VH-VL binders against q9umr5. Designs and how they scored, part 442

Target 1, 268 residues: q9umr5
Amino acid sequence: SYKPVIVVHGLFDSSYSFRHLLEYINETHPGTVVTVLDLFDGRESLRPLWEQVQGFREAVVPIMAKAPQGVHLICYSQGGLVCRALLSVMDDHNVDSFISLSSPQMGQYGDTDYLKWLFPTSMRSNLYRICYSPWGQEFSICNYWHDPHHDDLYLNASSFLALINGERDHPNATVWRKNFLRVGHLVLIGGPDDGVITPWQSSFFGFYDANETVLEMEEQLVYLRDSFGLKTLLARGAIVRCPMAGISHTAWHSNRTLYETCIEPWLS

## First folded at step 21 (VH-VL)

Design yh131 (framework fv_nofazinlimab)
Fold by ESMFold2-Fast, scan of step 21:
Structure yh131 (fold): chain C 268 residues (1-268), chain A 123 residues (1-123), chain B 112 residues (1-112)
Amino acid sequence: as target 1 above (268 residues)
Amino acid sequence: QVQLVQSGAEVKKPGSSVKVSCKASGGTFSDYAISWVRQAPGQGLEYLGEIIPMFGTRNYNEKFKGRVTITADKSTSTAYMELSSLRSEDTAVYYCARTKYDILEGFSDFDYWGQGTMVTVSS
Amino acid sequence: DVVMTQSPLSLPVTLGQPASISCRSSQSLVWSHDNTWLNWFQQRPGQSPRRLIYKVSNRDSGVPDRFSGSGSGTDFTLKISRVEAEDVGVYYCMQGTHEPYTFGQGTKLEIK
């Protein structure tokens, strides 16, 4: 019998984006109970991430309670950050594989069509003025905006990402780390042709330094300090890195080769 | 000059499907979300769903899930709404409308509408 | 789903008089302190809806200044300071804060 799978979508998304993923799972693991959560769909995906975490928490509790052998999470794009926080705030989660599909785990700093679509009059260089205000922090995308040229503002103003990454102190940090470390496997997926997640290595806990040179996970302070357990998970053999070229941001959940290579092996 | 131009009137039999088009001109198609709204004769407005071509995302009003499909063709700047398993109660004018998601200025909901497409479902 | 309730549903008015339409939502439409996604549309006979007001009180370009929107939370009003013959039509409020987006039943404005 296979463990149930819970799917958390991304920005502007809904369950309809995962039709191919569900078919792949059904073909390789027939009988798997897959629940794609239809919460914060469409424009509601722009609600503050802490609000989304609370709503998704309420939805996953009964699913986890009915699966004593554990569950798997597949979390796409922005949804990967929701799942990161979910695993930290839940002291009773039984997640085996947390599969992060091209999620900006260290944040986003890109001058992409994505940015122009939501902020038509802004560039990545000046978006910090909007995002690091209390007003901007009422929108999910600003909760993980990480300007490497204004790190002081990011650390002070980020109401979500800086806290869950342990980049800014929080009273609950020790408990969040303990809870996150309950996860069986952290499966990180992403690639250079995504075109939205910038830098794409953010999906693997890499990020820009002040010169916009990408430093990988092992060079990040959050890893070196083991702020929420990345170093411990890596030492335990629980982190899987699965980069794949040739996949655009909207195709991660509908590419069969990606599924077979990076997702299928972690669905028990 | 921004225009949303819809396909012509359709007469369909119960149980069939209808596909209505909405062609955007005068503005950049990919900069906007396209929504579909219907209006039965003498009645109010009812939302069916929305597509965001740039993100490849679509979401539907739960009431129409399983019957409505919204698609977009960026090469022709055209959005489509297909409604299946038609009933007489689906007789309505179907409108497309556009939305701009501007976080700084605020969401610009349904700022321009198509001219409407009358869909009549009868034997 | 958020229920939008308009009153009155029928509004006969004499030319030059003010007119007022109320819209109430079953849930708060506040997204954040400065953002409430409440819109007003006008539909003239035989025409597509046209947006008059967005974000509660912001008038669209080309919309006469005799139209104004106000309100907060769950209670909203569209006012026409001096009704003109061209204002005949049905007026709808619409909320975009919660999905699915929902409309009021419509208020038919007619000249007496």
Scores: ipSAE 0.807, ipTM 0.894, lowest interface PAE 1.1, mean pLDDT 93

Design yh132 (framework fv_nofazinlimab)
Fold by ESMFold2-Fast, scan of step 21:
Parts: structure tokens; sequence; C-alpha cells
Structure yh132 (fold): chain C 268 residues (1-268), chain A 123 residues (1-123), chain B 112 residues (1-112)
């Protein structure tokens, strides 16, 4: 009798990363139908995010249609941005809990070993030259690269994040906001020891200003303008913040304490 | 220079499992993805799967899902491919090869290969 | 899966003459808009495959300039301007645009 759970993975990931999460759900909510979507696995996770949104949309429609009481989404890392867009572009989604698991909701501006793996000859200060080109925008990681020192380029070149955050105009913005606001709960999870998501507060809609000082969600223009509904959701009591220290980026989906504290309470 | 050195030939019975190793040298291991490709005698090349040791992520060709397991040990710079429930059709030379995911330069697929490991499945 | 079809499968060539191998994919190999992940490999008898060309037309370091790659969309060509004795072997095209990665069936180049 529990609502179905749909899991959307992150960069280079696949369903194999979620074995522990599935065990936890089975133990606490036996009988839950959990679908971990095996789309855009491995290298295909680098495809443009709008292409990924279209593919995941086609996969989630029949699952949602079979569950008139609603579904829950658990969306990890880059997958949290895919889910953000899904909730906006789907006129008929019935998502109750959207659980965003260490996702760079305001973007990424970090120089970690993981990022150096994709940009071995670049520093974070120089990635804007690659990411804000037409070439770079063909890769998912560049779709949410948010350089606080080149905000004009981000606003002009970002084909995904600036649009979904309402930072740049789009004809569908009003409809996207209306659709997103249908979500029951927005559960935000992240922490200072993640080591990949930079700043880690991006998982909570905080981000760097031009001086690399982190401003929290309530000080962001997208919140103040209510561009896609964050202010409305917070006023409704629908936003849950669940920060946890001591968890590295690849451990969010396999930590029992994290699951029990931040995820389990939202799986009705 | 870059070297991928594989373990020696194996003869296995139907229904058993085989585990082939691929050791990288020269600091290559953490900077690259390692893929596994096989070639049956006198036939073409077939992709099995890939691991990215840096991320701890792995992906498999759906045809082999449930039978293939690819792992990596960063401390020894060694990737492993284990294939279970062996059939005579699994007789092949198994190769490891590396791939670089560089966004600026583009993907560099299978730029260096191991020497191959012959796996023979017979009763 | 994307099917890669090579032609010819057998290619006897006189030493010093040009050779050409065609590779056609069942689907477009364009990643998004401007990237195409097509590669060419050479396998000499008893040896591991060796990459010659990546991203359609980029030659690997150490590969002689007599080898060249071209093509777009679904149709690709590997050309050898002047065949040398050491070029004997099987040539494979490979696509990396769609999972799983797939190879052509191979073209055997022989001198005669």
Amino acid sequence: as target 1 above (268 residues)
Amino acid sequence: QVQLVQSGAEVKKPGSSVKVSCKASGGTFSDYAISWVRQAPGQGLEYLGEIIPMFGTRNYNEKFKGRVTITADKSTSTAYMELSSLRSEDTAVYYCARTKYDILEGFSDFDYWGQGTMVTVSS
Amino acid sequence: DVVMTQSPLSLPVTLGQPASISCRSSQSLVWSHSNTWLNWFQQRPGQSPRRLIYKVSNRDSGVPDRFSGSGSGTDFTLKISRVEAEDVGVYYCMQGTHEPYTFGQGTKLEIK
C-alpha cells in the first residue's frame, strides 16, 4: 500500500549504485514498488540534460499512470536536476515527495578530483570557456556549470539550469512554475563533507555570490522573485531541509543513518 | 609508456566462473575508464562493460547483465572482469582497453589495449 | 543495438595501391549536434587491436599519415593512400555514441 518510488541516478551512474537504498526501503516499507531507471547510464549520463529529461519523462509516465494515489521520486546528484525539470515540464505528474539527494540545484562551481577527471587541463576559473561554448553545452556537466564570476555568460549560454531556475526568460516559465508547485514535499539533502558538490549548499538552493560568499536560498533572486515556486512551497510548509555531516558524495544512497533520518519519513 | 597487462589463459568447465585481471602501469588507472571486449575465435569484437575506478561506477552491456561483474582495486591499479555461468559460446580472447573522458578534447575510446586473455570453455 | 556494417569484408590490394573501407551505422552517430564518436581499429594477425582513428577523422600519434578517416551521420570511410606490407590485418569500425558500443564485422586486408 505504499506509493511507488522512482529512482533517478547521477553522473556515470547506473541502478547498481542503489542496491543498499533498495534494501533499506524493503526493510522499512515492505511491498513498495521501487523502479531504478536504467536510462542514460554510464557515458550517456553526459548527454545534454534536456535529452535526458525527455527520456526519463517517457519512462515515468506509465509508472505515474498506474499509481493514482501518487509516487515518490528519489533523485541523486545530477539526477536531482533531471527531476526538477520533470516536475516542471509534466502537466500531469502526481509526485508526492521529491527527495533531492545531494544535487547541485543552483549549479556547480568546484575543482574536485571528479571534475578534473572530465577537465584534466582546466581549473574551475577557466571552465567557463569550455562550458559556455556550444561544444560544452552538449555535455550534461556544463548544463549546470554556474561560474559566479561570469554570471552574464552563464545567463546567456546555459541551455538548462538558467532556464529551469527562471534566471533567464522562457515562454513556458508560468506553466513550469504551476506544474512544479503540484509537488507535495521537496526534501533537500546534502552536507559539508560531500566533497564533490561545490558549494555544498547548492543542494539547498544556496550559492556563491561574485565574492564567493555563500548566500542561502532565502537570499537568492530566484527565491525572492518566486521564479519557479520555492517561496510558495516554503510558505506552504512543503520544503524539508535535511543536512548531514560525515557523508561523501558516493555514500548518500548507501548510508543507513541518512536513510532513516532524511528519506524514510517521506515514503508514505 | 602505457601498458595494460592481463592474466594468463584459462580453461574452464561449463557452469563455472572465470575472473580475468588487467593491471595498468604508469599512473593510468585512476585517470581512465577500463572496458572489457571479447573476440571469439575467427570472429569480431563484442563489448561487455566498463568501470570508472575514479568514480567507483560500472556499466554493463545488457546482453551480459547478471553474468558479468567488473571490479577495480585502486591500490594495485588492477581491474577485473568476472563472467559466471560459462557456456561454450563464451570461449574467446578477452581484452581490457582504456577510455579517456575529456570534455575539451572529446572522448578517446579504447586508445590502448591489453594483450588479451584466452578463456576456453569445454567439458 | 546499433548495427555497424562494413564493406568490403575481404579486400585484396596490390602493394603501393590505395585501399578504401566503408562503414555504415543503422542510426546516426551524432551525439547531440556536433560530436560524432566513430573510431577505426587495426588488428594484425595474433595481436591486440590498435586504434588508428578516433572521432571520425583524428589520427592517433604514431599512425602514418597514409591513413585517413572521413564521413558523417551514418556513412564513414577509412582510406589508406598507399598500402604497405605491414598494413595486412583486419580493420574494424566502432561507434561510441550509443550504448552498448558496437563494432563492424571487420574487413580483412590482404596483399596480392
Scores: ipSAE 0.785, ipTM 0.884, lowest interface PAE 1.2, mean pLDDT 92

Design yh133 (framework fv_nofazinlimab)
Fold by ESMFold2-Fast, scan of step 21:
Structure yh133 (fold): chain C 268 residues (1-268), chain A 123 residues (1-123), chain B 112 residues (1-112)
Amino acid sequence: as target 1 above (268 residues)
Amino acid sequence: QVQLVQSGAEVKKPGSSVKVSCKASGGTFSDYAISWVRQAPGQGLEYLGEIIPMFGTRNYNEKFKGRVTITADKSTSTAYMELSSLRSEDTAVYYCARTKYDILEGFSDFDYWGQGTMVTVSS
Amino acid sequence: DVVMTQSPLSLPVTLGQPASISCRSSQSLVWSHGYTWLNWFQQRPGQSPRRLIYKVSNRDSGVPDRFSGSGSGTDFTLKISRVEAEDVGVYYCMQGTHEPYTFGQGTKLEIK
């Protein structure tokens, strides 16, 4: 039988967003047990990411325990960051495919509808004043706000992303790297027409430099230093990159062509 | 002035479905979340679910999951709540209400309400 | 679900006297330092609910200053310093910290 699939949603989401994804999986891999975790739904998705990681960890442990052959993760948008941390903090996870569906893996820096909706009086250039405070770090979106013009503040204040990416030292970094490297496949999905994730290459571990020029994964210090295992995974042939144009942020989980091309091959 | 205007009263038979509308005016519809709350005659308030038109996200109270569907049409600034498999216990006034998720100023929960739509379920 | 318990459920008050309504939650409503999403609504007979207070103690524009909210964690209070005839109605507390959002049972304020 097929390995179970665990789905972790994004900002303001719930299991409802994945109805088409579940249909696609049922069509191509009938009998697959798919669990869409209804934790931190709606406004609770704004809770600090470490709090979300703890809750999702408690939910995934029994699912993984029942599947000694392994499980797959499909993690959408902000959910991809939750899954990054899950794979690092769990010393006995049995995840085969980690499918990151348009997630800001190197962070977010954009004047998009998400920013205007949550911070209507702010621009991306001044949000660092809010996000890099202890108060701001109590909100998930600030946990992965990555202002390329204030790297010093990001490194000092980010309570989540800078730590899981190994951009700031942490006592558990060596163990987190060892745990993350247990993953079978890291499948990265994203595209230029997403409209929310900025830069869109953040879904592929690319990000802005101080001049807002995008540097791809292989040029990032976290890759070059192999801080949490990206270079090792790439050398093993375990990283899959699947960019696709023409897909908006809210459509990644409901596009059949995307599913067939980027997701279906990794659900064994 | 911001206003939420709901559709008129409905009388339905058990087992049927009802669809109530909520039209927003006086602001940008996509800037807000729209929630649905009901009130049975002489009883308290009960939350059904919420839609955020900007992000296409919706979430439902587990008690109504499978029976309630909330949708939005941005072109007409209208949110809809459809409740299926109606029972006599679903007889209530159904309200829409608006929420703004401003992190810096704080969430503005249910700052404006529609006038309510009476749904009567009888055989 | 978070259970919101109001007391009293019936509140007869003499005009000009103070009134107080208690609201208790089954778990903490604190999100972070400075943020607790506890709201108070007034529903006059035959009308839609109207928000009076948001974030525990913040009064909505147009709401008379005789209304005040206070509390923390799991214990909250709505006070009316001098009840007027127009204050007749049902008052509800509501929490937005945890989904699904939940309301208290309502307190019916009536003039004696």
Scores: ipSAE 0.788, ipTM 0.889, lowest interface PAE 1.2, mean pLDDT 93

Design yh134 (framework fv_nofazinlimab)
Fold by ESMFold2-Fast, scan of step 21:
Structure yh134 (fold): chain C 268 residues (1-268), chain A 123 residues (1-123), chain B 112 residues (1-112)
Amino acid sequence: as target 1 above (268 residues)
Amino acid sequence: QVQLVQSGAEVKKPGSSVKVSCKASGGTFSDYAISWVRQAPGQGLEYLGEIIPMFGTRNYNEKFKGRVTITADKSTSTAYMELSSLRSEDTAVYYCARTKYDILEGFSDFDYWGQGTMVTVSS
Amino acid sequence: DVVMTQSPLSLPVTLGQPASISCRSSQSLVWSHGDTWLNWFQQRPGQSPRRLIYKVSNRDSGVPDRFSGSGSGTDFTLKISRVEAEDVGVYYCMQGTHEPYTFGQGTKLEIK
C-alpha cells in the first residue's frame, strides 16, 4: 500500500483548498491515507512561523510513528517553509518525498495583490521598516520577507528564514542540516505565472541580488556553502525541479496536469 | 458605498440543502473576506465560516465541517453559503459579513453585515 | 473553542442612566505582538448586528461617543454613559484572535 501523505497549507488557508488534490491522489493511489493538517487555519496562519512549526511538529509525530515505511509531505506556499523547518528540527522524521508547492524558499520581495491586501499603505520598497522590527517578526509573512536592498537587515532581523537557510549562525545548524539531509526527495514546484511568489524562482531557491537580477540556486551562497544540504542533495540526485507555466498561485493544488506531472510520480 | 445584499427567505424540508447568496457592491468584494454567521430564533450568533475571494481560501467552523460549503463568484461579486443535510435545528437567520485584513492598522472584523436570510426547516 | 461569557444577560436600565456589560474569555485574546481582537456588536429588534467597537476600545464611525470599550487579556467591558431609547437591543462581544471566531451569549438591554 502507499505511504501516508501529510498536507500543510498556506497563508489564510485550510484543508478545503486541497479537496481536488485529495481527489487526484485517491484516483491514482487509492487507499492512500491523506491527512490535511487543520492547524493555523485562516488568520492563525499569520502567527510566527516558529510557533506554527511547533504545532505542526506535534501533529506529525504520531502520523510518522504509525508509518515505519515513511511518509510524504505536500506543503503549499508558506507551508513549504513550515515543512523546511520541520525537516530540520525533527531528529527522527521519516519523510521520503517533500513536495514544495510554489513556496518562497529564499523569501519574498514583491508588489503583489497579497502585499496590497495585507499592507494597503506599503510598497515592497518600505516594508523592511515594519518586517525587520521585533513587532513585524511576530507575523509569518515578515518571517520570510527578504528585501535584497536591505540584506544586512534581513540577515540580522529575520527570526526564521535566515536561520533555516543557514544565512545567519545558529547553535543547532549542524543538527538541522543532518536532519534535513535525511529526506528522500526534495520536489520543487513553481512557475512564472504564479503572480504572488516574487521572484517566482524563490520556489527553486533562486533569488534577487542587489540589482534585482535573479540568481539561480547554484549561484546562492547557501548552496555554495552547503549550509543546510542543498548541494549534497543535488549531488545525491535527490532534488527534482518541476517548473510549469500557466498556473496562478491559488491553482497549484487544483490543476490535474500539474498533479500528474510534478506530484503523482513522487507518491509511493 | 458599502452594501451586502442577500437572497430571499427559504423554506426547506429536513434532509434537503439550502444555498444563500450575498452580493457585494461598492467595490467590497475583492478587498475583503466574507464570513457567514447564523442566529436561531431567540438565540445568539454562531460563526459558520469565511472565504477570501482574492486568494480562493476558505475555512470553516469544525461544527459545520462536511455540511457547509462557502463559495465565491468574482465575476458577479457574490459569495454563497450552502448548508446540506438540513435539520430543524438549522432554522435560523443567516448573515454574511465582511472583514478587512490590514496588518498595520489591525483587522476589521465584521464591519458591515447583510440584511439576513431566514431559512426555515420544517416538515 | 474560546468561550465568551457575558454578564448580565438581562440589563433593565432607566433612560439617561449608565449601563455596563462585562465580557470574559476562556483564554487570552492577546496576539503575540500585543493587539487584542475583541469586538462589540449591537442588534436592534428585527435588524442585523451593527459593530460598535473593534480592537477593544476603538469606536466605529457614526457610533455615539457615549459608547466606550475597555479591558485587556480576558476581561472586557462595554459602557454606555447615558442610555437612550434607541439603545434597546441585544449586545454581543466577539473574539477574532482564535479560530473559530466566537460570540458571547448576548446581553438584552431594556428600558425600565
Scores: ipSAE 0.747, ipTM 0.870, lowest interface PAE 1.2, mean pLDDT 92

Design yh135 (framework fv_nofazinlimab)
Fold by ESMFold2-Fast, scan of step 21:
Structure yh135 (fold): chain C 268 residues (1-268), chain A 123 residues (1-123), chain B 112 residues (1-112)
Amino acid sequence: as target 1 above (268 residues)
Amino acid sequence: QVQLVQSGAEVKKPGSSVKVSCKASGGTFSDYAISWVRQAPGQGLEYLGEIIPMFGTRNYNEKFKGRVTITADKSTSTAYMELSSLRSEDTAVYYCARTKYDILEGFSDFDYWGQGTMVTVSS
Amino acid sequence: DVVMTQSPLSLPVTLGQPASISCRSSQSLVWSHGKTWLNWFQQRPGQSPRRLIYKVSNRDSGVPDRFSGSGSGTDFTLKISRVEAEDVGVYYCMQGTHEPYTFGQGTKLEIK
């Protein structure tokens, strides 16, 4: 018998996007109960991430309670940040594998088609004016906008990402770290041809410095300070890195080779 | 100059499927979300679902999940709504409408509508 | 689903008189800290719906200033300060805050 799998979708997404993923799981792990959470679909995916975390929390509690052997999370794009927060705020989660599928774990900074679509009059260089306002923080995409040229503003204005990454103080930080550390495996997936997540290394906790040079996870203050447990997880052998070239942002959940290489091994 | 042009009226038998098109002009097709709304004779408006071609995403009203499929062809700037397992209760005018998701200005819901496509389901 | 309730459903009005339509939602339409996705549409006989108001009170380009929207939370109003002959039709409120998007039943405005 396989542990249940809970899927958390991304920006503007719905359960429909995961039909191929469900086919792959059914082929390799027949009998697996897969629940694609039908919450914050479409435009509701733009709601503040803390609101989404609360709603997804309410949905996952009964699923986890019914699976004493544990569950797996597959969290795509923006959904990976929701799952990061779930693992921190839930005192009683029983997640074995947390599979982060091309998620901007250190944030987003880039001139992509997605940015132009949501902010048609903005460039990456001036988006901080909108995102770090009270207006902008009411939208999920601004909750993880991380301008490396305005780090002081990011630290002060980010209501979500800076807090879950331990980059800004929070009274619950110690409890959040303890909760997150209960995860069995942190499986990080991403790649250079994604085209949306920028820098793509954000999916592996790498990010730009002030000169837009990418520093990898081990060079980040959040890792070095062990703010939410990355250094501890790496030391215990619980972090899996699975980069793959040739995969665009909307193809991570529908590529068979990606599934077989990066996801299938972690679905006990 | 913005226009949404829909395909012509359809008469279908119960149990069949219908596919209605909505061709966008006067703006970049990928800049907008396209929604489908229906109106039964003498009745109000009912939302079916939405597609966002830019993101490759779609979502459906739970009432129609399993029967409705919304697709888009960026090369022809055309969105499609296919409804299967037709019943007499599906007789309605089907509209497409567009939405702009501008974070700074806020959501601009259903700013332009197609002319409507009458779908009649009869024996 | 969010239920949108309009009142009145039938609104006979004399030309030049004001008209008012109420729209109530079964739950709050506030997005987060004050953004509210409430829209008003006009459907003239035999025509597609046309948006008049978006985000509670913002009038579309080309919509006469005699149309105004107001409200907050769960209670919204569309006002026509002086009804003209071309205003005949059915008026719908619509919420975009919660999926699925939902419409009121419609208010039929007729000239007496």
Scores: ipSAE 0.791, ipTM 0.891, lowest interface PAE 0.9, mean pLDDT 93

Design yh136 (framework fv_nofazinlimab)
Fold by ESMFold2-Fast, scan of step 21:
Structure yh136 (fold): chain C 268 residues (1-268), chain A 123 residues (1-123), chain B 112 residues (1-112)
Amino acid sequence: as target 1 above (268 residues)
Amino acid sequence: QVQLVQSGAEVKKPGSSVKVSCKASGGTFSDYAISWVRQAPGQGLEYLGEIIPMFGTRNYNEKFKGRVTITADKSTSTAYMELSSLRSEDTAVYYCARTKYDILEGFSDFDYWGQGTMVTVSS
Amino acid sequence: DVVMTQSPLSLPVTLGQPASISCRSSQSLVWSHGHTWLNWFQQRPGQSPRRLIYKVSNRDSGVPDRFSGSGSGTDFTLKISRVEAEDVGVYYCMQGTHEPYTFGQGTKLEIK
């Protein structure tokens, strides 16, 4: 029998987006119990990420309790950040594979259709004024806005990403690190043709420095300091990196080759 | 001036499907979410679902999941609502309405509405 | 689902007199401090709904200032300071904080 799979969607999304993913799983791993969580769908995906974490936590607890052998998480886009926090706040999670599907793990800094749609009068260079205000932090997209030209403001104002990445101190940091390290495999997926996640290397814990030069995971302070366990996970062989070109942001959950190469091997 | 223009009245048999259109003009179709709301004769308003044409994302009221499908054609600035397995209880005026998701100014819910499309389900 | 309860359901008013409509939600409509997605709509006979108020108290452009919205949490009010003949119709409150979005039953305003 296969471990159950829990799917967490992204911004403005719902379970409808994962119909192809469910077909692929059913074809290769028939009998797998797949639960696509219909929480924070549509507009509610803009609610503060800590509120989303609380709601998803309530939903995943009974699923994990019924699967003593473990569960797998597939977390798409913004959903990957929700899953990062879930793994840190849950003392007793039994997640085997955490599959992060094109998620901005180190944050977002780019002019995309989502930003133009949500901030029609603003450019990326000025979003720090809105996002790093108390008003902006009440919206999920601002919880992971990471302006490399205003890093001090990001570190001080981010109510979510800076805390889960251990970039700013938190009383629970040691416990969060211990909990996150319980994960069996961290599978990172992303690619240069995504078109939304900026820089695309954010899906692999890379990010811009102050000159907008991308520094990869191993050059990040959060990795070097092992703030939430990335260095420990890499050392024990638990991090899988699966980049793929030619895939746009809304196609990660519906590309068969991507599924067979990057997802299928981790769904024991 | 923003206008949402809907297709004409429909009379359908129980068990069939109906597809209502909503064409946006005078504004930017791709900058807005389009929602569908119905009103049975002499009754109140009931939400069915919403689509964001720019991203192709859609969400539905649980009550109608499996029966309602909302789509959009960006080339014609037209949104569609299809309701299947029709029952007499589905007799209602169906409206489209638009919403703007602006973080700085706040959400602008249902700021403009279509004229409505009467759907009658009769045997 | 969030239940929106309006009172009164029937509101006969004399021309020039004030009118008040209450709307109560079964759970808090606060998204966060300063963000409450509560809207008011007017529907005249045979017409589509027209939005009057959004975010509890903000009037749409072209809506007369005799219309005002107030409230917080779960208790909201729409007031008309001086009712005019053109105000006849059904008024609906609507919440957008929780999905699915839900409407009140409607309040029918009629001139005595």
Scores: ipSAE 0.737, ipTM 0.866, lowest interface PAE 1.3, mean pLDDT 92

Design yh137 (framework fv_nofazinlimab)
Fold by ESMFold2-Fast, scan of step 21:
Structure yh137 (fold): chain C 268 residues (1-268), chain A 123 residues (1-123), chain B 112 residues (1-112)
Amino acid sequence: as target 1 above (268 residues)
Amino acid sequence: QVQLVQSGAEVKKPGSSVKVSCKASGGTFSDYAISWVRQAPGQGLEYLGEIIPMFGTRNYNEKFKGRVTITADKSTSTAYMELSSLRSEDTAVYYCARTKYDILEGFSDFDYWGQGTMVTVSS
Amino acid sequence: DVVMTQSPLSLPVTLGQPASISCRSSQSLVWSHGNTWLNWFQQRPGQSPRRLIYEVSNRDSGVPDRFSGSGSGTDFTLKISRVEAEDVGVYYCMQGTHEPYTFGQGTKLEIK
């Protein structure tokens, strides 16, 4: 009997994107109950991340309650940040494996086709003026915009990412850390050919310094200070890093080799 | 100039499927979302679903989930809408329309439409 | 689903006179600090719909200034200051704030 799997989609997404993932799980772990949450689909995925967290929280509570042995989370792209917050705000979650598929865990700072699609007249160097306003923080993509050249503005204006990463103080930080540490395994997946998540190492808690040189997780203040438990999880042997080259952003949920290598081993 | 050109009229039997195409020109296909809307004779407009080729994502009106499939071929700048298990009630003109999701300037919902494709379901 | 209700459904107007169409939504269409995704479309006989107004009050390029949109929250209005013969057709309001996107029933504007 396998633990149920809850899937949280990404920007503009819906359950349809996970049809191959569902087939892979059914083939290797027959009988697994997989729930792909159809909340904040399409343009509603642009709503503030804290609003999305509240909605997803309400949806996962009954699923977790029916599974006393625990559940697994598979969270794609922006959805990985929703799941990060769920693990922190839920003082009674029973998540075994949290599988993060190419999610910008330390934020996004990319001048990619995705940015140009949503902000055709903006460059990454100027987006901080929009995203770090109260108006901009009403859009999910601005909730994890992390401009390494305006870190002071990011720390003060980010209503979501800076708080869940413990980069800015919050009254609930100690409780959020305790809750997050209850996770069985943190499985991080991403790769250099993603083409959207910038830097791609953000999926592994690496990020740009002020010169746009990537510093890996172990060099981040968040890790060194153990702000929400990364250092503790790593010491416990609970962090799995599974980088894979050759996979574009829209293919993480539909590549069989990726599934067999990085996902399948963590679906008990 | 912008054009969305749809495939020609179809006559289908109950229980069959229909696949309507929508070819975009005059702009970069991947810059827009493509939506499908239908209109039964003498009736109003009804939304079926949307595809965003750039993101590879699809979203359907719950009313049509399980029967509607929307796809895109970036190499030919063409979006498709397939509707299965056809009934007489599916007789309608099917339109494609485009949307621009510009955060700063605002969403431009359904700014250009195709000419429409009449789908008639009869025995 | 958000229900969009138009009034009147039939609008006979004398050439050169003003016309007004009301659109009411079953819930608020306000999104992201005042953005309101309410649009108006015109469908002339035998033609595809054409957008006239986006985000409550903004006219599309090529749309005559005799067309204007107004409203907030749940109540919206499309006005034509001086009806011309080419204005004959069906007018639809449409909301994009909540999925699925929904349209009003349509208002048929005719010359009497």
Scores: ipSAE 0.759, ipTM 0.876, lowest interface PAE 1.3, mean pLDDT 93

